# Designs tried in a protein design chat: VHH binders against UPF0764 protein C16orf89 homolog. Part 15

Target 1, 326 residues: UPF0764 protein C16orf89 homolog, of Danio rerio (Zebrafish) (Brachydanio rerio) (a7mcs3)
Amino acid sequence: DVIDNILMSLSKGITYFDMQGSNINLDGVVGYIILQAQLREATRTWPHSDFLSLSQRAAAISMLKRLSKSLSTAASTLQETDPKYFKEFEPILDSSFWSLPGEWSSTDPSLVYTSVRAMECYDEHMSDKCMTFLLGTWKDNGTPCIVTKTCRDTMTQFGCPHYSLSHQLLYFMIGTMKGCSKMLKGDLRLSRVNITVGHYKRIFCSNMMKSNQDIFKNSLTGQMQDIFIENILLCGLVGFSDFYKLDWLQSILTWQDQEAGCFGKEEDISHIFEEFLDAPHKRVKRREKTLTDGCSSHMTGVAVSALGGFLNFYLSEQDITKRPII
Short names: E, the ipSAE of ESMFold2; O, the ipSAE of OpenDDE; V2, 0.75 times the mean of E and O plus 0.25 times the DockQ between their complexes.

## First folded at step 7 (VHH)

Design R2 (from Q1 with S57D; framework vhh_sonelokimab_d1; at its last look DockQ between E and O 0.01; V2 from the best seeds 0.00; counts 0 for: pae O 11.2 > 2, placed apart)
Fold by ESMFold2, look of step 7:
Structure R2 (fold): chain B 326 residues (1-326), chain A 123 residues (1-123)
Amino acid sequence: as target 1 above (326 residues)
Amino acid sequence: DVQLVESGGGLVQPGGSLRLSCAASGFTFSRYAVGWFRQAPGKEREFIGAISGSGDDTYYAVSEKGRFTISRDNSKNTLYLQMNSLRPEDTAVYYCAASFGLPFYEDSSYDYWGQGTLVTVSS
């Protein structure tokens, strides 16, 4: 049963968070915040009432309660250990910030870039700054929904790879969830083509799909597993259900450390060094925290939230009213 | 052989309407974004708009003022341009084109082009 497999994996991930949540950085905690939103929705709308379905729902309710308690502790620790970053991104540390998709859609291969840059398009400072302008946290009591020309040009630039691409999508997701869609549309006088926020999301996710297809073909090494999962998390959260592929789910499940419940733990120490030393996208992941047990904070966070997305998708497969159109 | 054939051009009075068609063959039509361009005599070719392979997303040049509607029928391998409230300034040869990928508003992003159909807006 696909639902049982997802629930078992999530239970291990939540147990890991119970034990290690105070050591997980903000980026990892956001993954658990998104999972909290996903479990809340799943338990509210669970579609079956037979014994198995009721048992599965009860397990999800129990996990949601445990997770909510652990998140309170983790948030307090983040405020203490990384107060500036916490202050800048505090709004996204609330599960009510994260909107879940109301309808499923598909990516479009006709929207793939003709060429992709070899290097990331921008640094972490630019990305963080642009997001704080949306959130209104760029200063004490800052005005939200500020879209500067530099940020618009950067976040609408086509051809960006890997983490700069996924963070372009995240920028538009955060802006939408904050209520900034009108400002994100941009100044039509500066553009030759009217491209909507929805258009950008499909363009970015169509390219994230192409990237994932290429990564999956090349045997999914540890250095690319993190971005592979992040693409599923973000585009699934937008509503692109073609990311919820069974063989992709199976791969993610096999990457979980069965004892610890985390992700990104390598048996060969050389693979851990590859993630930090030779990864072409270090700037976007510079806040990565490898715990003393070898687990990746970021990869664990994106994995549990991606699995939460799989949960909601497969529950919709059992509920005909939520079934994807295609 | 890839072929794009425009049809439906002709003479129309100012304020009138015209529907252009573009029949495609020799490639998997639904996998391409397809678009319309036009070229007035002595002018550079200009982008009008495009539609994604699935047909779910349409994109229009900002200079276009909502008078044109792009659609496609993947079962008939046909792209359409519905033109309303036509003006003398719309007089041009209209081309359809198919794009392998983004960016779809640049001539260089289109791999296949039709021969064009003339639209003349005059009394």
Scores: ipSAE 0.616, ipTM 0.869, lowest interface PAE 1.9, mean pLDDT 86
Fold by OpenDDE, look of step 7:
Structure R2 (fold): chain B 326 residues (1-326), chain A 123 residues (1-123)
Amino acid sequence: as target 1 above (326 residues)
Amino acid sequence: DVQLVESGGGLVQPGGSLRLSCAASGFTFSRYAVGWFRQAPGKEREFIGAISGSGDDTYYAVSEKGRFTISRDNSKNTLYLQMNSLRPEDTAVYYCAASFGLPFYEDSSYDYWGQGTLVTVSS
């Protein structure tokens, strides 16, 4: 069943992490941290007690134990190899930071932009900085929940594509999870007066949905796969269940290297990002240690965390007979 | 009061060079990323490039990379735009802008703006 398939994939992903965790970049590790949170929730709330379900739960528990050990090692390595970046994002490297959705909702097609920008709105460095203001890690013992006008204006821009869009959502997610209650304070734009954080999340996910739909209909290159999965991860985590489509799951599962258990092996995504670096929107090459095996740390982390989301979503269905068979 | 004042604009022949300056006052210049935008008649304002507060990082629009160079002198609170190999299509009002902490591609993300200086490229 669908649960078995997800668990099998996750097992492979965790095995990969056991072996290569010390080489995984911070972004990838964040993905596995989210997976840890998801597995904790799944095992805690496992809905069925039949023999098969108990076996599945046992497998998930075992995975969680393995993952927890590997995460500890990976985090230590990150702290040593990239102490600055580690310090900036240390708060999100805790599974307890990540809240899982308690309720499910659907995106709204009416919120899809009439026009989308051709280029990213900002680079990763910008988004990272804004996130550190929220986290309070912009300096030692920094005040959290700071929203500069620049960050506010940038992160509320409409029409942003791809990663700029997903990072807008992530920005608000981080703010929410950090407990920042006044993220939109000081926004004097009349057109935005009634727009809440929740509304922004819905707007962003609705457009991410459209993006994913378009991507899915077209050629799914490595980079497109990455953003596709990232959208599922983030919007699913926010609670939009319509991202957890069976056909999308099936596709994602096929993207996993069946031997190594990682994602993004076939396409040097790093080269793609480098090509984009020549574009005005330089993604700061996070020291993506291109894993010697050609796998993408980011895509692997994003993929396993997205799959964790699928797991929880399908486990939320109380009627086992309604689970898809893939 | 915060002020950004552009200078150096004027008439130049195709293939010529021009250096624009932007003098900043009324704020801590080094804490702001600063950049250049331009707006041609009847067109939308477009990003040219920006430079971080420290001056360590520069960002350019793909279309302008290699032809335009942005620099800053924090001791003089001045932003520069060196434009080479100018073309008639470069005719526009050039604006300097400042954003706190980080540079942005989006003009709406900048906190302060100059009044602009006109650059006309014509034979």
Scores: ipSAE 0.000, ipTM 0.266, lowest interface PAE 11.2, mean pLDDT 89
ESMFold2 (binder alone), look of step 7: mean pLDDT 83; pTM 0.849

Design R3 (from Q1 with R31Y Y59F; framework vhh_sonelokimab_d1; at its last look DockQ between E and O 0.01; V2 from the best seeds 0.00; counts 0 for: pae O 9.9 > 2, placed apart)
Fold by ESMFold2, look of step 7:
Structure R3 (fold): chain B 326 residues (1-326), chain A 123 residues (1-123)
Amino acid sequence: as target 1 above (326 residues)
Amino acid sequence: DVQLVESGGGLVQPGGSLRLSCAASGFTFSYYAVGWFRQAPGKEREFIGAISGSGDSTFYAVSEKGRFTISRDNSKNTLYLQMNSLRPEDTAVYYCAASFGLPFYEDSSYDYWGQGTLVTVSS
């Protein structure tokens, strides 16, 4: 019954988006864009062998229709409220941009770093800038697939933790999906060793797997929940199916606010006051948006898209067991 | 006892091919990236390439230009190096080594080393 649990959670997440989509920032909306791609693929390939699977597929189709309507409204709102960021990342606000995996693979513990840096390797501004060079949005009518030396050095360095690690993977994912794979292979920082785009993705996801395993053992906190889910979302989209663990899914499902349908809800009023009174925090928090109900736009976005990945993975596992005997 | 044993070295003509093997014992082979290094007379030991613990990822020194193929068989605890289009400059003692983690291209990062096997490329 794991499919039903995922569908119920996604339904709540889509209902939340119906009500709050105009208040969700670009990062959160991208999560729903990815979910749209995942639901489209799921409904196209859903097994139709029995009553339960037909009922589940009908629910998914209904959710896809609701989500698609809400996304068009949310995109218009983003264009109005954050026009520069919208212009920079408009290409990823289309579900056809996001490729879903055609085959499954596993991470490799032998590719885990021997040491990890204590602090993030770079900030979100650097990451965004490098991505705009890939997308061709770094200026009006910019050339896409530009890989500067600074971006190559930054995005290929080993030992980065948490969000700088996940954004290194995301950089290669966006580059691949935009069609920049040849430029990504250019002059590699480790020129003695030819490391391919696929190798980088496996190295990063092997380290994201190690990070998630450590996080899961040590009781999850709010900040660690966000990166934990992001790692599942991104590495699952690349095709590393060992991220789709049942106990990890069960944890994600318990983190959803059952009334609001969102993730990352903060009910401690002291946290809210700290955000209101913390003027220096504005620079650090400009891409994260805490809504008036305490929900996190980013965590909600990565959670619904990670759940969409779980859905597609478990559907693919069911499908192979239903093939007729020749 | 941890043991890595290279075999398959010997004399080969320029342009020829040679397959080296490395038999591993005394540790969980599939947990380690395994690499090949070589050391020519009077030179520093140099990285040739490595293969991840699963065998799904291979990494090569750029200088080889596709002449070498690394593979492993975890059911036999064996690492292989297929060398083609051999040149006199490939004359060296060839070592296999095992590493748990990155950076796999630095010899200081390897936990276990074989004793080496001599490859001589000449008439």
Scores: ipSAE 0.496, ipTM 0.827, lowest interface PAE 2.4, mean pLDDT 86
Fold by OpenDDE, look of step 7:
Structure R3 (fold): chain B 326 residues (1-326), chain A 123 residues (1-123)
Amino acid sequence: as target 1 above (326 residues)
Amino acid sequence: DVQLVESGGGLVQPGGSLRLSCAASGFTFSYYAVGWFRQAPGKEREFIGAISGSGDSTFYAVSEKGRFTISRDNSKNTLYLQMNSLRPEDTAVYYCAASFGLPFYEDSSYDYWGQGTLVTVSS
């Protein structure tokens, strides 16, 4: 059944992490951290106690144990190899930081942009900086929940595509999870006076839904696969259940290297980024390790975490007979 | 261990041409954009140009466009810089650099650096 398929995929992904975890970049590790949170929740709230369900739960518990061990090692490695970046994002490398949805909702097609920008609205450096302000990691012992005008304006910009769109959502997610209650304070725009953080999340996920629908209808190249999965991960985590489509799951499962257990194998990572950013730009220097096996750390991380989301979503169905078989 | 090793530098007369190479090892070369920088004595290091991981896109400093050509061979893990119509002001240590994923204009954004090769343009 669908649970078995997801667990099988996750097992492979975790096995890969056991072997290559020390080589996975911070983004990838964050994905596995989210998976850890998801597996903890799944095992804690496993809804059925029939023989098959108990077997599945046992498998998930085993995976969680393995993952927890590997994450400790991976985190230590990141701290050693990229201490600055590690320090900036250390708070999100804790599974307890990540809140899982308690209720499900659906996106709203009426919130889809009439037009989308051709290029990303901002670079990763801008995104990271704004996130560190929220986290309080912009300096040692920094005040958290700081929202500069630049960050506010950028992260609330409409019409952003691809990763700039997904990172807008991530920005608000991080703020929410950090407990920032006044993220929109100081916004003097009349057109935005009634827009809440929740509204922004809905707007972004609605547009991410449209993006995914378009991607799914068209070519699912490696670069498109990555953003496709990231959208599912983030919007699913926020609680939009309509991202957990069976046909999307089936496609994602086919993208996994069945031998290595990773995602994005043999893809040109540079080409992936260049498709969205067709010009030199600025970012903070990172010590990123490229895996020699050709796998994508980022795509692997987002994929396993997205699959963790699928797991929890389908486990939330109380009637097993309504659970997808394939 | 990650290594970038420049070669091909030397003495050349004004108006001459020179081709630099940068051999990469210790990382997946095709996942990185790679570029050339140079630093003259007493001056800041300056961007010359960069090429995408796939080699499909090249970027140049405005001042060098048309005179310098950057290319790469991913099968050989090698970056090239073809320099034509060299001038005395081109005298500098030339560095190759690699950045994961994307090319950058600023040197601080590159992850790996070579030791450099000296190019001297003099009559």
Scores: ipSAE 0.014, ipTM 0.260, lowest interface PAE 9.9, mean pLDDT 89
ESMFold2 (binder alone), look of step 7: mean pLDDT 83; pTM 0.844

Design R4 (from Q5 with R50Y S56D L99S Y105A; framework vhh_7mjh_2; at its last look DockQ between E and O 0.02; V2 from the best seeds 0.00; counts 0 for: pae E 16.3 > 2, placed apart)
Fold by ESMFold2, look of step 7:
Structure R4 (fold): chain B 326 residues (1-326), chain A 119 residues (1-119)
Amino acid sequence: as target 1 above (326 residues)
Amino acid sequence: EVQLVESGGGLVQPGGSLRLSCAASGFTFSSYWMSWVRQAPGKGLEWIGYIYTSGDTSYNPSLKSLVTISRDNSKNTLYLQMNSLRAEDTATYYCARGSPWYEDAFDYWGQGTTVTVSS
């Protein structure tokens, strides 16, 4: 009954957004934008073969309606409270920007790096700037699909950990969805073998899979939960269905605050960074906003959109009797 | 605050060698491509070369036989090795951080270190 558990969790997440949407930062709102795209696709493709599926679809339609109302308010609030960041990332605040996978594939363990850096390869300012060059928002009326030498070098280097790695994938995802695929192709003048955009995504997601396997084995708390979910969200959106594991879903569901409906409540981020890192890497994650209730905007956003990915994956299974029970 | 501090300049005889250093602080050094640029007295700026985050280098063809650029990301330090120096290599040598916005553009410069080859 995995679909019902996902729908229950999403309903709680949408109720949280109804109450806290004006306080959620841009990164969190993007998660709900992606969820909106996922619910639209789910309701379009939901089986009409029996009344149980019809009941589940009706619940999803109701959630989509509620979410859409809350998102229009949240977008207006973001424009007011963080106008520069809003302008830079406004194109990704539209659910039609986010392409959902048309077919599923799997990661390749042979593509896993032989060594991984202990520290993040670059900061969030660098990755955000590179993305604005793709989006054309780096200045008023900016040209989109600009791939500078620095951004290409940064976003194609191998061996990056955690958020550096996930942001490398996100860079290629944004570029693809914006229509920049030809500009993203390798340039032989840089002495690099011409690796296709699809191969980069597979390399990055194969390493994000390895990272998640290690996190799941060794740690399920704090900052590690956030990156664990982000990896599922991003690689699932690319189409790597081996991220949609039942035991990973079960973990995500247990991390939700059952009363509030949010994620990341009362997380000790500074302690985790001090324990594992000696440098000021506390500044390398996306803009984090801890709400007055102790919830994480970023973790809540990636969690609801990851769950939307699980929903669409299990719906794509033609025989509903093969869907797992939680 | 982004800071780039060059050192290692001085007087050298023709045919001699010199290694310049650039200490970087206030940014994630390993994330940026870096460059050396020089300016001879009364002349314009001359690009020497740059080094990518990967360690790959690209040099001004007229200087390629003279110079080697390297970096040590663990020490946040950029290096310029110069060999077989000539009087025309007398210049102030600047360390520069590459801009992510423009090809071959730089957004921060050091104070420079002066190299004098006798003549």
Scores: ipSAE 0.000, ipTM 0.196, lowest interface PAE 16.3, mean pLDDT 82
Fold by OpenDDE, look of step 7:
Structure R4 (fold): chain B 326 residues (1-326), chain A 119 residues (1-119)
Amino acid sequence: as target 1 above (326 residues)
Amino acid sequence: EVQLVESGGGLVQPGGSLRLSCAASGFTFSSYWMSWVRQAPGKGLEWIGYIYTSGDTSYNPSLKSLVTISRDNSKNTLYLQMNSLRAEDTATYYCARGSPWYEDAFDYWGQGTTVTVSS
């Protein structure tokens, strides 16, 4: 059934992490941290006690144990290789930081933008900066839940595509999980006076839904797969159940390298620079000679965490006979 | 197999122009963002710009006025037009598949083509 397929995929993904965890970048590790949270929840609330279900739960428990060990190693490696960036995002490298949805909702097609910008609204540097203000990691012992005008304006901008859109959602997710209650304070725009954080999340996920629908329909290659899965991860985590589509799951499962267990793997890379660019638009630098197997650290992390979301979603169905067969 | 092959490099005088090409093969070129990067002698890598699948472009602010990136999907080719070249533009120029936002996005690189700006 669908649970078995997800668990099988996750097992492969965790096995990959056991082997390559020290080479996975921070974004990828965050994905696995989210998966850890997902698996903890799944095992804690496993709804069925028949023999098969108990076996599945046991498998998940085993995976969680392995993952926990590998995460410790990966986190230590990140701290050593990029201590500054690690410090900035250390709070989100705790599974307890990530809240899982208690209820499910659906996106609203009426909230889809009439027009979308062709270009990203901002780069990852801007996104990271704004997130550190929320986290309080913008400096040592920094005050959390700071929302600058620039961050507010950028993260509430309508019509953003791709990663800028997903990171707008992530921004509000982080704020929410951090306990920031006044994220929109100081916004004097009359047109936005009645828009809550919840409304923004719905708006963003509704547009991410549209984006995924278009991607799924037209092309699922390379980078498009990555953003497709990221949207599922984030919006699913927020509680929009309509992202957990069976056909999407089926596609994601096919994107996993069945031998290595990673995602985003293409053919052998013949020419790779050992040191990545040091530019404001980039996130964290990779350590030299990392992930030589051609796998994507980010996509792998995003994929396994998304699959963790699928797991919990389908486990939420109390009638086991209603589980899809794929 | 994914391949990127740069061409068009050479010797050019200050103030001159040069157009570099990157021939892509082994993947659906039109489905990927593409980037140009350069490395000057004794210096680190410098991001030049990238181009969306839509054809829209983004540039390093320091180089925006000097470069234009374009693509021809029918030819699986990426282009870098450089104008008003200076001595400091002497470098090996690389094309890469992906965007600079995530390190994983630069998954494939060409071997590079060398540009020397000298009088």
Scores: ipSAE 0.000, ipTM 0.229, lowest interface PAE 12.0, mean pLDDT 88
ESMFold2 (binder alone), look of step 7: mean pLDDT 85; pTM 0.840

## First folded at step 8 (VHH; framework vhh_sonelokimab_d1)

Design T1 (from R1 with S57D; at its last look DockQ between E and O 0.82; V2 from the best seeds 0.78)
Fold by ESMFold2, look of step 8:
Structure T1 (fold): chain B 326 residues (1-326), chain A 123 residues (1-123)
Amino acid sequence: as target 1 above (326 residues)
Amino acid sequence: DVQLVESGGGLVQPGGSLRLSCAASGFTFSRYAVGWFRQAPGKEREFIGAISGSGDDTYYAVSEKGRFTISRDNSKNTLYLQMNSLRPEDTAVYYCAASFGWPFYEDSSYDYWGQGTLVTVSS
C-alpha cells in the first residue's frame, strides 16, 4: 500500500520536527509549511470508502495537528535567530501562501535544452533579491510584484543547470502564488516570441525531469539526492505528476534515517552540493544547516514536502481507493 | 530515411486563407517539436511558430499577431499551419522543421527540414 508507506515516512519526519524543529533553518521549515498545506488538502478531500481509508485519514489528521503545533514554535525561533532572513521570507512561512495543483499535467521531452551551461548562471544572493522584489519585502513597506530588467533577464535565461534551474522555477512559482502573473510576462527580445508563465514552468520542469532521469540512471549517489528531491517537490507542486514515479518514491523512502526520521545523514550532501554550486560562482554557497545529529535541514524539508506531494497525487488517483478485504 | 514534405501552398488573394500541411516520416514524430519558418524574397528566414512534441504548448512569433494557428496530429504524423487574413507581405517559401529541443525559435535547434512550399499572396 503506497499510501501507508508515505504516511509512515511522514510520521517519522514529523516526529523529527517535534524534536528538532527549533534547530531547523528557514529553508527546512518551509518544507514543513508546504507539508502542512498538503496534509490540510489531503484530509479535506480524503476518499470515504472503507475502514483502511478512514484509519489513514485519522492518522493524517493527527499528524497535521502535531505539525501545526511544532511549526508555531519553529517560526518563533526563526524570528529570533535570523530576523533579517525571516523578515524577507515571512510570507512563504504561511501554508496558505502555497497553492496546490488543481489539475495534473506532464513534462515534455521536446522542451529539453539543446545546450546546457556547465556553470551556474547566478548565485543565491541574486535569486533571494529577485524573490524579495516579488514578495514586497526588499525593504520596509516595499511594493510587491516588482520585476526588474535584471531579474527578468536572469530568471528567463535558458540553459541554466541544477541550482540556477530550480530557482528559476521557484521564482515563477512564488510570483504566481503571490498574484504577480501579469508582471511576470516576458518576451524574449532576441526571438520576439510570446512565452507565457505556463510555458516557462513546463520548459523548466521538462529540463528538471531530464536532469532527474540522468541522475537516476547514474546510480543516484548521495551527492545528488538533495537536488533530485527538490526537483520532485517543486515540479510536483506546480502540477507535473510524471515526477511522482513509484521507483523514485521507493528511493526517497530508503534515504530516510529510520531512527531519527530525517534525511541527509549519509555523507555531507549539503557540502558536496555547495562545492558543486560554488565552482561556477565565486564564494557562493547554498544556505544549509547541518544539525549535530548529522541531518540536513534542507534535504529533510524538501523530502517531507515531496512526500506530501506523492500523498496528494496518489489519493487523487481513482484506482488507489480500491482495496480488497482480507 | 527522414522526410518532411510540405503541401497546401499556392496562390491566394489578399484577405484569404490557406492551410499548410507537413507530412513526417522516418522518425518518431511525437518526440519532436515541430515548427514553421518562412523566407520571403530578399529576406532572411524567419520563425513563425512551433508546437511541442506532445502538442500541449504552441509558440508564436510576435510579428504574426494572432493570424496563424499551429496544430499537430501525432496519429497521422502531420503538422499544420492555418493562415488567415493573408497579406502580400506573407508571400514566401514556407518550411516545416523538426527539433530535439529548446529553444524552438532558433534555426540551429532544428535537425530536419522540409524543402518548402511557396505561398503567393497577390491580386
Scores: ipSAE 0.686, ipTM 0.900, lowest interface PAE 1.1, mean pLDDT 86
Fold by OpenDDE, look of step 8:
Structure T1 (fold): chain B 326 residues (1-326), chain A 123 residues (1-123)
Amino acid sequence: as target 1 above (326 residues)
Amino acid sequence: DVQLVESGGGLVQPGGSLRLSCAASGFTFSRYAVGWFRQAPGKEREFIGAISGSGDDTYYAVSEKGRFTISRDNSKNTLYLQMNSLRPEDTAVYYCAASFGWPFYEDSSYDYWGQGTLVTVSS
């Protein structure tokens, strides 16, 4: 069933991490940290106790144990090899930081932008900086939940495409999980609307849904696969269940290298991004890393974490007979 | 033919309340966000608020200060505007409109417009 397929894929991904974890960059490691949170939740709340279900749960427990060990090693390596960036994002390298959705909702097509910008609104350096302000890691012993005018204006602007859109959502997610919700204010001009954090998340994910639908219909190249999966990861994590589509899952599973267990093999996502978006504001090569085996650290991380989301979504169905067979 | 028809306007004293309705026809109502605008004499049209297609999300102008409430009934193809504690400054022609997407606070986001209903707040 669908659970078996997900577990099989995750097993391969974790095996890859066991071997290459010390070489995976921080972005990739964050993906595996999220997966750790997903697996902990899955194993804790596993809904069925039949023989097959118990076997599946046992497999997930085993995976979690392996992953936990590998994450410890990977984190230590990051601290040594990239200490500055490690300090900036250390708080999100704890699985307890990541909250999982308690309820499911759906995106709203009426919230799709009437117009979308042709180029990214900002680079990753900007979003990283704004996130460190929320985390309090912008300096040693920094005050958390800081929202500068620049960060507010940049992270709340509408019409942003691709990674600038996904990072807007991530910004709000991090702020929420850090307890900064009251500081995450939008445009306060009288000519605009009072928009809550929940509104922003719904607006962003509705547009990410549209983006994924378009990607799925038109082209699923390396760069497009990466953002496609990232959107599923983030919006699924926020609690939008309509991202967990079976046909999307099937596609993602085909993108995994079946021998190595990684994603994005033989493609440099960062280079593709730069060539794809012919715009001044592009994804900054901060931590994107193609490994020696040709795999993408980022795509591998977002893929396994997205699959962890799929796992928990399908496990939330109480009637096992309704699970898809793929 | 697409139609939006406002009703419920009229004369009301300061401090009074009115409920406006907008009946829609000729399109799939539930697929569109719908909103309210108003235009006072000699002033530009201003956004009041809007509600998403599903009805799950409502958005209000910062200036509404909780006096106005927007709701919709998709089974009746109807949009509502409850106005409380009305003031002379609320005197205007009120328009309902249907939006094909975000942002709801911009006129250009709306594909269909009603003819408007006059609300006069006066002693």
Scores: ipSAE 0.836, ipTM 0.930, lowest interface PAE 0.5, mean pLDDT 92
ESMFold2 (binder alone), look of step 8: mean pLDDT 83; pTM 0.848

